# Designs tried in a protein design chat: VHH binders against p49116. Part 330

Target 1, 238 residues: p49116
Amino acid sequence: EGPLLSDTHVTFKLTMPSPMPEYLNVHYICESASRLLFLSMHWARSIPAFQALGQDCNTSLVRACWNELFTLGLAQCAQVMSLSTILAAIVNHLQNSIQEDKLSGDRIKQVMEHIWKLQEFCNSMAKLDIDGYEYAYLKAIVLFSPDHPGLTSTSQIEKFQEKAQMELQDYVQKTYSEDTYRLARILVRLPALRLMSSNITEELFFTGLIGNVSIDSIIPYILKMETAEYNGQITGAS
Key: E = the ipSAE of ESMFold2; O = the ipSAE of OpenDDE; V2 = 0.75 times the mean of E and O plus 0.25 times the DockQ between their complexes.

## First folded at step 26 (VHH)

Design re6 (framework vhh_ozoralizumab_d1; at its last look DockQ between E and O 0.52; V2 from the best seeds 0.67)
Fold by ESMFold2, look of step 26:
Structure re6 (fold): chain B 238 residues (1-238), chain A 119 residues (1-119)
Amino acid sequence: as target 1 above (238 residues)
Amino acid sequence: EVQLVESGGGLVQPGGSLRLSCAASGFRFEDYGMYWVRQAPGKGLEWVSYISWDSKYRLYPDSVKGRFTISRDNAKNTLYLQMNSLRPEDTAVYYCATKWTGSSPEDSRGQGTLVTVSS
């Protein structure tokens, strides 16, 4: 059938709680991250190819890749979210925990390394000036990844990933015809996503979403969530 | 000084309905997602429902989906839970919550309202 993604799948508008607090707190960070997570999951489940895989396959697929989708969302929305400010506040909190002996030094080092990897990834995407179409196809490539252990329907997932790759290639060639190596530069950024820890992402951004329940455990309910939409907007209220 | 005040609990027969309310103050209610959780006698807390800040997304566990409906009125700073087709196992203290600021919801929830479904 037709294209994997339509123009409705390119739109990715994040609305932040406003105003941003003078000092950041867990409530603001968790709400901001939750909005991005729900936007990312709404995006994924609106794709006809994703819908065609069936509920069990959808759950398994998203459990395997939600952190990669979330990380791409962070990079895409980094300016709107003031992500650098959020990460700096988290780093300051971690430094205070070291000074006051409130947390294991080994754990703090792991978390700091993750933050640095995340900052590097977001900076590299910003330097490439990745556009909304490119982000949409990159998200589709990571969503339809057949390589994760435990997946069923891997042949169909592989076909959808190949289609996303082909559509990205076609888009880049037509839109950036003067930049011969743009596709290669974009694709070499993807392996860094596999280095991001879901556990640490939850610690950084999701303390306070449905208690201490892991994102993995709520994914089936997020995929079944009831949605209210308005024409051209993601917000349900206005 | 977040304040959450639940109301609307009571005694109801199986198959009956109740509508819970939660009056919120001390924060910008319209900017934050909200939860209902419950605690049955002698048991831990169980998530019951979630609604996003703009009401666009609503989540339910399988135990209540189709029977409970979460809603909010941002102009009144009020969260609601419509509970239909109530069962004895729905008997619990129901709490609204803004989020979990620690390992326990007591940091971000009200005092609760008791729902008793007679058996």
Scores: ipSAE 0.650, ipTM 0.835, lowest interface PAE 1.4, mean pLDDT 85
Fold by OpenDDE, look of step 26:
Structure re6 (fold): chain B 238 residues (1-238), chain A 119 residues (1-119)
Amino acid sequence: as target 1 above (238 residues)
Amino acid sequence: EVQLVESGGGLVQPGGSLRLSCAASGFRFEDYGMYWVRQAPGKGLEWVSYISWDSKYRLYPDSVKGRFTISRDNAKNTLYLQMNSLRPEDTAVYYCATKWTGSSPEDSRGQGTLVTVSS
């Protein structure tokens, strides 16, 4: 078997709406988040090992880890997205909701803490100066997590995760040979992703995008896109 | 101000076809994903299709998959929905939307266009 990831899986380019408006409204934020979500799911679909697991297993995996993948994407694309500005705008919008007494005090606290955790995570990743290869492997490790409940083919998933970890290790040894503990420093960031609430993330970035439709419910539709249909869309064929 | 104007609705027999249009103004249409949603009599709103800003992604619920096709012309600020093999259960007011939320103070959809499928 060949490597889990190739150079094609390292590329992760997010295109933002341009120009950035002076005032970041909810529409802008949701569009930006949507683009990142699709990019992340497209990335997952592009991995042969992921495809080999089958549609049902793929759906289950992505449903389980979409928030983590999304968060890694936020970290990776933080500069391009001006994430700090987006988060500030979200906070401002929340303030308006607070003034209108739409949220309980406890909920406000939860949301604010979540924003803090997101910011801290992204800052920590920036501080580590994670490169594109490392992000790709981290996303793969997160994607092929066998510890989610209800998964099928857990042995195969575990195998793929191990492969991702090994490839990351090899890459880090080769690229950062002078930094003996870099791999460990990178991997210890992953638990922070499990602290992130998918519900709160959805509320912050996707509120009202498709009414009462959840990200969880949209995932199967994205993953069900046929290759031919998908390729046709990419080429602009309508 | 965001404005969305739907058109193309009407009465059609089962198995027939319609093409809906949505003229958009008041925002950078080419930068945003767009949606079609519908509301049948006595029912809630349901999403019908999504198309990304660059048309790279198009999504459909199973209820319309294979029958409906969403498209857009960014140069004309227009969204389209081609509806084929229409069924009585497709009877609804159809809306184009930039964002759908029941709690949004902003008008994110137009006045809608009525599609009636009846023999």
Scores: ipSAE 0.784, ipTM 0.891, lowest interface PAE 0.6, mean pLDDT 91
ESMFold2 (binder alone), look of step 26: mean pLDDT 81; pTM 0.824

Design re7 (framework vhh_ozoralizumab_d1; at its last look DockQ between E and O 0.57; V2 from the best seeds 0.68)
Fold by ESMFold2, look of step 26:
Structure re7 (fold): chain B 238 residues (1-238), chain A 119 residues (1-119)
Amino acid sequence: as target 1 above (238 residues)
Amino acid sequence: EVQLVESGGGLVQPGGSLRLSCAASGFRFEDYGMYWVRQAPGKGLEWVSYISWDSKYRMYPDSVKGRFTISRDNAKNTLYLQMNSLRPEDTAVYYCATHWTGSSPEDSRGQGTLVTVSS
């Protein structure tokens, strides 16, 4: 059985709209977030183990974990996105919304707490200097989670997750041999992803996407999206 | 200010073809994903297609997949929809759109172009 991931799954290049607007712009934020979401879904569906699970299982799995994958993507791309600047602008907007009475005070508190948790997660990942291989394996561990209710093939999913964990361990031990506890420090960051609300992520980053539809509802179409190749050829998801 | 102008609609027979165009101005068209949506008489908006800013990703609902093709020319600031094998159910006003908020997308869509599929 070959490796779960190859070098093609390590590359994760996000291209941002340019330039970043002088003032908070819902269109810029939603375009930036959409690019990250599509890159994350393209990454997931390119994994042979994921393809082997079949279309119905793929849809169920991604519906369960898309927010965790997206959050890992935010952490990985935080510098390219200028994420701290985007979040600061959102915080200022929310504080002004309290004064203008546009949103419930309870909802605003909930959203602010989520932003703090997101900032803390991204800062902790930056402090650890997580590399592209480590991010790829962390995303695979999150993707192949057998814990979600209603999944079929949970034993196969668990085997893929264990393989991702083994390959991460091997990579860290080879690449960071001087740092005995690096794997443990990385893995203790994953539970924070369980605290991230997909509903709030949609409010922060996906307001205005396809007329208020949820990300959950478009996942089957994202997984089937057609992809263009280099040299101008058009290739679909199936 | 964002301006989107749709054209290319008309009356066609079932099984026929049309090519819609959308001329965009007032924003950096090359940086944003674009949508086609439609509204049949007396009905709500239905998304018809999506294309990413660089044309790398394209999405379609099952109702039009295989019959419609979205494309864009960023040098001309123009979005296209090639519609083949048209059916009476495709009769609607077609709008191009960029990202929009809430239930009032009028600021982020054009005036529309009418497509009527009738024998």
Scores: ipSAE 0.625, ipTM 0.822, lowest interface PAE 1.5, mean pLDDT 85
Fold by OpenDDE, look of step 26:
Structure re7 (fold): chain B 238 residues (1-238), chain A 119 residues (1-119)
Amino acid sequence: as target 1 above (238 residues)
Amino acid sequence: EVQLVESGGGLVQPGGSLRLSCAASGFRFEDYGMYWVRQAPGKGLEWVSYISWDSKYRMYPDSVKGRFTISRDNAKNTLYLQMNSLRPEDTAVYYCATHWTGSSPEDSRGQGTLVTVSS
């Protein structure tokens, strides 16, 4: 049967648009977020256990947890993304909307609180100095969550989650043997992910990406994306 | 200023083919994913294709999957859409776009090019 994850699943390299512009516009933010989203979804696709669940179950799982996966990705790639700068830019754009009276006071508060939660979560993960293996296993634990409503094959999903947890435990025991409570410290961060609104995340990072199409509705197509080797000279129709 | 100029539209019979082009300027084209969207008469905008900045990812709705192919030449700042096996329901104005929701001040699409599929 083998392990749930391999070393190939540990690699999680996000490439940002370069150079970063002086002014981070909505276009830059959405492109950056899209790259992270696609990377996260394709990471999931690369897991044999995920593939074994079938297309329908896979779609349901990702629909249920995409915000959590995305948020873990933000935390993991916070430095490469200059996440603090991106969030600051988002706040600035939000202020413009406020001035134009496009948002209610309650909505403004809700959005600002969400931004705060995102920042705090990422800061907390940075403080714990989570490594690439730990992130991979955490993402797997989040991905293979059997407690979402409407899922099929919940027993199998649960087995995969348990396997992810066990592998994480073994890794932490091996790598951080002197820190007997590290596993617990890491796992207690996961509940924070469920406090975050997928709708607000979508509004912050993906406004205008695909018109009025929601991330939820586009997930099946993301999971079916065609992939090709980039040679830098792909032109015309294939 | 971001500019997008679509071309290649026209009248074609069912089963025919067209190749659309989009010339991009005013931004770093090579850094951004691009979309093709279309608007049929009396209908709203719908996306018909996506390609990532590095052409590694391509995405299609089921309505055009297997018939349309999106590609790009970053050296020429040009986006392409090869449309094969065209159907009457593909009749629409086609736009290339970065954002196209209409809710963002940064929405960008060109004037569009008309594709008419009719016998």
Scores: ipSAE 0.818, ipTM 0.908, lowest interface PAE 0.6, mean pLDDT 91
ESMFold2 (binder alone), look of step 26: mean pLDDT 81; pTM 0.830

Design re8 (framework vhh_ozoralizumab_d1; at its last look DockQ between E and O 0.46; V2 from the best seeds 0.65)
Fold by ESMFold2, look of step 26:
Structure re8 (fold): chain B 238 residues (1-238), chain A 119 residues (1-119)
Amino acid sequence: as target 1 above (238 residues)
Amino acid sequence: EVQLVESGGGLVQPGGSLRLSCAASGFRFEDYGMYWVRQAPGKGLEWVSYISWDYKYRLYPDSVKGRFTISRDNAKNTLYLQMNSLRPEDTAVYYCATHWTGSSPEDSRGQGTLVTVSS
């Protein structure tokens, strides 16, 4: 059978609202995050192996891993998004909420810890200088995880994950042949993704999306979303 | 300030069609995804459709998919909803929105336009 991913799955171009507002607001943050989420879901849907699993399996799989996939997207696009600036604004808002006694101290501590873990993850990925091919295979490894509860077709999912792992290994050995430990350093970062809370990600990035429903509840509709290329449209890049 | 003004609602018979419009101002409309939501009598808000800023992604719940079509014209700062094969269950006040919070939906939606589907 052919490779798991093609070169079209390496391209991952996020376009941000421009210019960045003088004062960050929930609308800008939610739009930025929504663009990344839809780009990530469009990416996943385009993979032939994902398409082969069927609709119910696809929905269950994405419900289990969407936050990990989103977090990899944040790390990959951190500079384009000015993620450090967004997170700093959120931290400042949370610190004001403590001073005004508006939120539970335990909840704020939990959210701050999550932000620090997210910053640490993104910084570690930047230090490793993870390239677009490596990100594509890491996303595939995360997407085709067979060990989430409630999945069907786990043996087929496991085979796809093993294929993603083998293709990453082959890519790293060929491309970074003088860096013996690169694959190991990359793979050691993946367990941190399982510690990221989807509930807190929604609170940080998605408070205004589609009537404030949970991402979990809209995943079936995102996976069925209509995709159009507007052939007469000027697409522009900056 | 953000302003959203819905129009095009009215009375139609079951099986009929209606086209809603939403005129937007006070923000860079071309940079933000847009929603249609509705509130039926005695019910809460229900999302009806979404279109991304660049026309690329359109989302519908199963209750309206195939019958409703969302569109936008970024040059005119206008959002549309084409509603076909209307049913009595579609009777509601329809709102356009940029984003909506569960705490305060009025901050990001218009006043609405009433659609009534009855014999």
Scores: ipSAE 0.631, ipTM 0.827, lowest interface PAE 1.4, mean pLDDT 85
Fold by OpenDDE, look of step 26:
Structure re8 (fold): chain B 238 residues (1-238), chain A 119 residues (1-119)
Amino acid sequence: as target 1 above (238 residues)
Amino acid sequence: EVQLVESGGGLVQPGGSLRLSCAASGFRFEDYGMYWVRQAPGKGLEWVSYISWDYKYRLYPDSVKGRFTISRDNAKNTLYLQMNSLRPEDTAVYYCATHWTGSSPEDSRGQGTLVTVSS
């Protein structure tokens, strides 16, 4: 059996709308978030082990962990996307749009706490100076989580997760041999992802989606996209 | 100000084809994913297609997959929807749309163009 991840899975390049506007509107934020979401899902799709699980299982996995993947993506791309600025903008928009009649004090608190958790998580990852390989393996560990309810092929998922963990361990041992506890420090950050609400994340970054479209509802379509469809997109541009 | 102007709608028989266009202005069109959405009489808004800024992603719901093709010309700031094998259930007002700007939901789509599929 080959490795779970290859060097191709380490590359995770987010392209932001350019130029960044002086005022980050909801349009910009949603587009940026959408690009990250697609990038994350495309990354998942590129993993042979993920493909081997089948469409239904794949969909279930991504539905279960998209928020965690997205959050890891935020952390990884924080500098490129000016995450702090985006979060500040989101807060400002919330302040401007939150009508006392629409959101309860408790909800506001939840949202603000979520933003704080996001920022703290990203800051913590930055402090650890997580590299591209480590992010890739962390994303894989998150992706192949067997503990989500309703999953099929849990034994296989668990195997893939273990493989991801082993490869991460090997990588860290090889690359950071002088830092004996680096692996542990990295892995202990993962629980923080489970504390984050997917609903709030969606509300913060994807409120601008057209209609009542949810991330959950879009995931199957993204995952079902055929490679040929990508090629056809270029030729079909008129 | 974001402006989206849809055109190309009309009356067509079942099995027929139409091509919708959307002229976009007031924002950097080439930097943003775009949507087609539709609203049938008495029904809610339904997304019909999505195309990413870089042409990398095209999404279709099952209801139109294989029949509809979304495309764009960034040089012309224009979004297209080729609709083939039209069905009566495709009858709706079709809107070109982008993400909500936060100022008004109406800013996210144009006035729409009516597509009527009837024998």
Scores: ipSAE 0.784, ipTM 0.893, lowest interface PAE 0.6, mean pLDDT 90
ESMFold2 (binder alone), look of step 26: mean pLDDT 81; pTM 0.820

Design re9 (framework vhh_ozoralizumab_d1; at its last look DockQ between E and O 0.63; V2 from the best seeds 0.69)
Fold by OpenDDE, look of step 26:
Structure re9 (fold): chain B 238 residues (1-238), chain A 119 residues (1-119)
Amino acid sequence: as target 1 above (238 residues)
Amino acid sequence: EVQLVESGGGLVQPGGSLRLSCAASGFRFEDYGMYWVRQAPGKGLEWVSYISWDYKYRMYPDSVKGRFTISRDNAKNTLYLQMNSLRPEDTAVYYCATHWTGSSPEDSRGQGTLVTVSS
């Protein structure tokens, strides 16, 4: 059996709308978030092991962990996407909603805490100086989590997760041989992802989705997206 | 101000084809994914197609997959929807759409163009 991940899975390049507007509106935030979401899910579907699980299982896995994948993506792409600026903008938009009395005090607290948790998580990852390989393996560990309810092929999922963990361990040992506890420091960050609400994440980043489509409902279609290389030409409708 | 103007709708027989166009202005069209959505009489809004800003990704619901093709010309700020093998259930007002701006959902789509599929 070959490795779970290859070098192709390490590349995780997010392209942001350019230039960044002076005022980050919901449109910009949603587009940015959508790009990250698509990138994350397409990363997942590019993994042979993921493909081997079948469409139904794949969909279930992604539905279960999309928030965690997305959050890891946020952390990984924090600099490129100016995450702090985006979060600040979100807070500002939230303030408007507060002023309009659209949210309860409890909900406001929940949302603000969520934003804080996101920021803290991303900061913690930055402090650890997580590299592209480590992120890839962490995402794989999160993706192939067998502990979500309703999953099929849990034994196979568990095997893939173990493989991801082993490969991460090998990588860290090889690359960071002088840091004996690096693997542990990295892995202990994963529980923080489970503390984050997918619903709140969706509300913060994806409120502008057309037709009030939920991420859960759109995941199957994202995974089935047609891909084409950009050639700068108008594709004729056949 | 974001402006989206749809065109190309009309009456067509089942099995027929139409091509919709959407002219976009008031924002950097080339930076944003775009959607086609539709609203049938008495029904809610339904997305029918998505294309990414860079032409790299296209997304369709099962209801139109294989029949509809979304495309765009960023140089012309224009979005297209080729609709083939049209069915009566495709009858709807079709809108070009993008994400909300946060002010009003109406800001995210145009006036729409009516597609009627009937024998």
Scores: ipSAE 0.829, ipTM 0.914, lowest interface PAE 0.6, mean pLDDT 91
Fold by ESMFold2, look of step 26:
Structure re9 (fold): chain B 238 residues (1-238), chain A 119 residues (1-119)
Amino acid sequence: as target 1 above (238 residues)
Amino acid sequence: EVQLVESGGGLVQPGGSLRLSCAASGFRFEDYGMYWVRQAPGKGLEWVSYISWDYKYRMYPDSVKGRFTISRDNAKNTLYLQMNSLRPEDTAVYYCATHWTGSSPEDSRGQGTLVTVSS
């Protein structure tokens, strides 16, 4: 049997395009977001329990939860990404759209509310000082959610989620033994993820994706992506 | 300004091979993922390959997986597409791109190179 996650699943290191451009633009935002998405999908694919569910189940599961995993990634990497700066640039763009009458007032309010919810979620996670192990287990709990519509193998998915919950509980009790309420504080943050709109996340972060801007449509290809280790050798030369 | 120049297209028989190149300038090529996209006569754009900025991730649709190989040389600001086992349905204008939306005010595609696969 063994643990659901290993130490390799705790490491979650995001590398940003450098340097940050003087004027933050859609290309920089989309590249930064794409890197986080690929890191998140690579993380999910590397979990033995996920691998055991099979390709069709994997695709269905990730389609159901990618936005929640992405949002947890934003919170975990908020400082490295300079997320507050990115969101400020998006808000400025929205203000320009009002002046030029390019978007309806209702849509802009909807997008601004989403940005506020995202900022509040990230702030709450930072205040709790969530560590890498806790993030890894929270992502696993979100990934193995059996209650999404249209899933098959829900009994096995539920067993994996329960295992993630048990391992998180054990970790928190051993590591934060004098903080009786830490697990409860952490877990009550999760429902906010279900209120995040994947449609708005795509609008905010993925407007530069080629072909279809719907992340749902490319998930089968992301899950099949070929991975290589960079070793300093450049092999693309003719 | 972003400039992308594709080359290497031509007429080839079914089963043949071609190697496309894309010369990039006007941006930090080494920091951005790159795409190949194609447009067959009378059809919309179809994504055919992606490679991440650091060479780590490559993606292909099922229609070309196993036959096409994307690569890049960040030192030379050049993107490549090796196309093997070509089929008549691969006939299209091929574009390289950094990022694209259908309604973007900036077109981040190149001018294209025509590939024709015919007996």
Scores: ipSAE 0.596, ipTM 0.815, lowest interface PAE 1.7, mean pLDDT 85
ESMFold2 (binder alone), look of step 26: mean pLDDT 81; pTM 0.827

Design rf1 (framework vhh_brivekimig_d4; at its last look DockQ between E and O 0.78; V2 from the best seeds 0.00; counts 0 for: pae E 2.6 > 2)
Fold by ESMFold2, look of step 26:
Structure rf1 (fold): chain B 238 residues (1-238), chain A 120 residues (1-120)
Amino acid sequence: as target 1 above (238 residues)
Amino acid sequence: EVQLVESGGGVVQPGGSLRLSCAASGFTFDNYAMSWVRQAPGKGPEWVSTISWRGGTTLYADSVKGRFTISRDNSKNTLYLQMNSLRPEDTALYYCTRHPSYIPFKGDYSSQGTLVTVSS
């Protein structure tokens, strides 16, 4: 019975597409987002406890929580992604669509509220100065959520979540020993993740998908792809 | 001069089979993931299948799983779609598209399409 996560799970390095375009565009935003999504899912796949649950359970868990993992990834990687610049570009595009009468007022309000909630979440995480260990355990808590409908092995999933919670508690207590309320401050941020809409996340960051493809349908593909194949494609080979 | 040229479309009876080919030229084929997309009359584009740049990973729409097989031969710069157990609802214009990314985005380049008609 070793620790749930090792030091290799703390490393979370996002590589941005190169070169940076003169103006941000849908392709750059979608590629940047897809790299974060892939990194997040391969991070989950690398966890021995996740592997132990089996392939069908793995797919079900990731389908249930991909938006929460993605949102934690956005917060963790906000600086390297220039997330505030990306969100500003999206807002400008949405406002131009209003001027050209291309979207309903109800949809625009819904999307703008989602963007504001995302910015608020990322700002709150930055103000708490959440470190890489804390992010790793928060992602594990989100990943091993037994409460999603249709899951099998929920008792084992719950035990893994409890283990993640305990290891986070131990880490925070040792590392931030003079701040007895840090764990509580961190944990109260998590419910906001369940309020984030996966279909709006797709609209914001994944508008370039072919036809009727959704992130939900891509998840088995991402989980099957070998890390070496992924790395070779993003770095290119001639 | 990027080109994607497909062939193999035609008329077939329900339960029949067809094999589509998509010949690539003007770019380094094995740097790109590839997809098949279909569009039935009066409908929007429907993604069918994707294959990774070296062929190690494939994905299928639920509507075609178990009946269609995507493959590629990087030495011939050719993408394939084997379509078995064809149904009338598979009738559509089929085209191939390339991706600079591992995730199937709307094609940065797409072929013109080949018509597949499944009817008695």
Scores: ipSAE 0.462, ipTM 0.736, lowest interface PAE 2.6, mean pLDDT 86
Fold by OpenDDE, look of step 26:
Structure rf1 (fold): chain B 238 residues (1-238), chain A 120 residues (1-120)
Amino acid sequence: as target 1 above (238 residues)
Amino acid sequence: EVQLVESGGGVVQPGGSLRLSCAASGFTFDNYAMSWVRQAPGKGPEWVSTISWRGGTTLYADSVKGRFTISRDNSKNTLYLQMNSLRPEDTALYYCTRHPSYIPFKGDYSSQGTLVTVSS
C-alpha cells in the first residue's frame, strides 16, 4: 500500500471572510470558523484511506474527532485568522453575557478556562514551530483514532493511524535529524486536544447556528458537499 | 434592496402536501446557500432544511427527513420546499434565509414567513 498522505494533503489554506469588520461580530467569527471546519473536513475527505472506510464510518469518525481537527486547524491557521483577536472578541461577547447574568459562575469559569486552554495550545504549537507536514500527520493521527466508541472498522482505522504515525516519524527524522526528541515533543501535545470540550468549542465559535442545529448534525452535509461547490461559494460571496 | 418573499402556506389536513416558494431579489442568489426555518407558536426557531448555492447538497432536520424536499431554481431566483405527509407538529411560520456559507448559521437576511397550519 502507498503512503497515507501525499504532498497534496500538506496544503491547508484558509480563506478568511472579506471584508473584515471593524469589530469582530458573531457572524464574522462563525463564518470564519465555518470555513475552517469545512476546510478541515474536506481535507479529511481528500485522504484515500478515509474514503476507503465508507460513508457511514467516515461520518462517525468525523463526528468523533471534529473538535480536535478543528482545534489543530485553529493552531495551524492562527496567524491568518488572527486567532488572538477572535478570542478576545469572543471574551468580550462573553463579558456581555456575564453582565446580563445569563451564565452561572461555574459555567463562566469553565468557558474561560476553555479559552485559556485553547490559546495555550495554539501558543505551544507555535513555539514548537510545527510545519505543514507535521500538522497534516497530526491531523491524520487524530482523525484515524480507534479510541472512539461505536466505530466500525476499528482495525482498519488503527492501521491508518499507525501509518500516519510512522510517516510522521519518518518525516521528522528526515527533516529534523538533529532534534532527536522532536517527534515526542510533537506527539505529547495531542492529549491536550482531548481536554477540549466540543460543546464549549461549538458555543464559542458557532453561536450563530440557527435553532437546534449542531455541528454533529451538519457533518454529513459537509462531507457530501463538493469542494468545487464550496470554493465557488467562497469566491462568489467575497 | 435584498428581498425574500415566501408563498405557498395555508391550511392542510394531516397527510396532505404543500409546496412553499421563496422568491429572492436584490442580490446574487446563486452566491448563497439557502435554508428554510420554521417557528411554531410559543417555540423558538427550528431549522428545517438547507441547500447549497448550486443545489448539489441538501440537508434536513431529522423531524422532516423523508417528508420534505428542498430545491432551488437559480435561473428564477427561487427556493422551494416540498412538504409531504404533513403532521400537526409541522404547524409553524415558515421563512427562508440566506447564508454566506454552506452551514445553516444565522442568516444575514430572512423572509417574513408564510404560515402553514396542519389540522383536521
Scores: ipSAE 0.263, ipTM 0.673, lowest interface PAE 1.7, mean pLDDT 90
ESMFold2 (binder alone), look of step 26: mean pLDDT 79; pTM 0.805

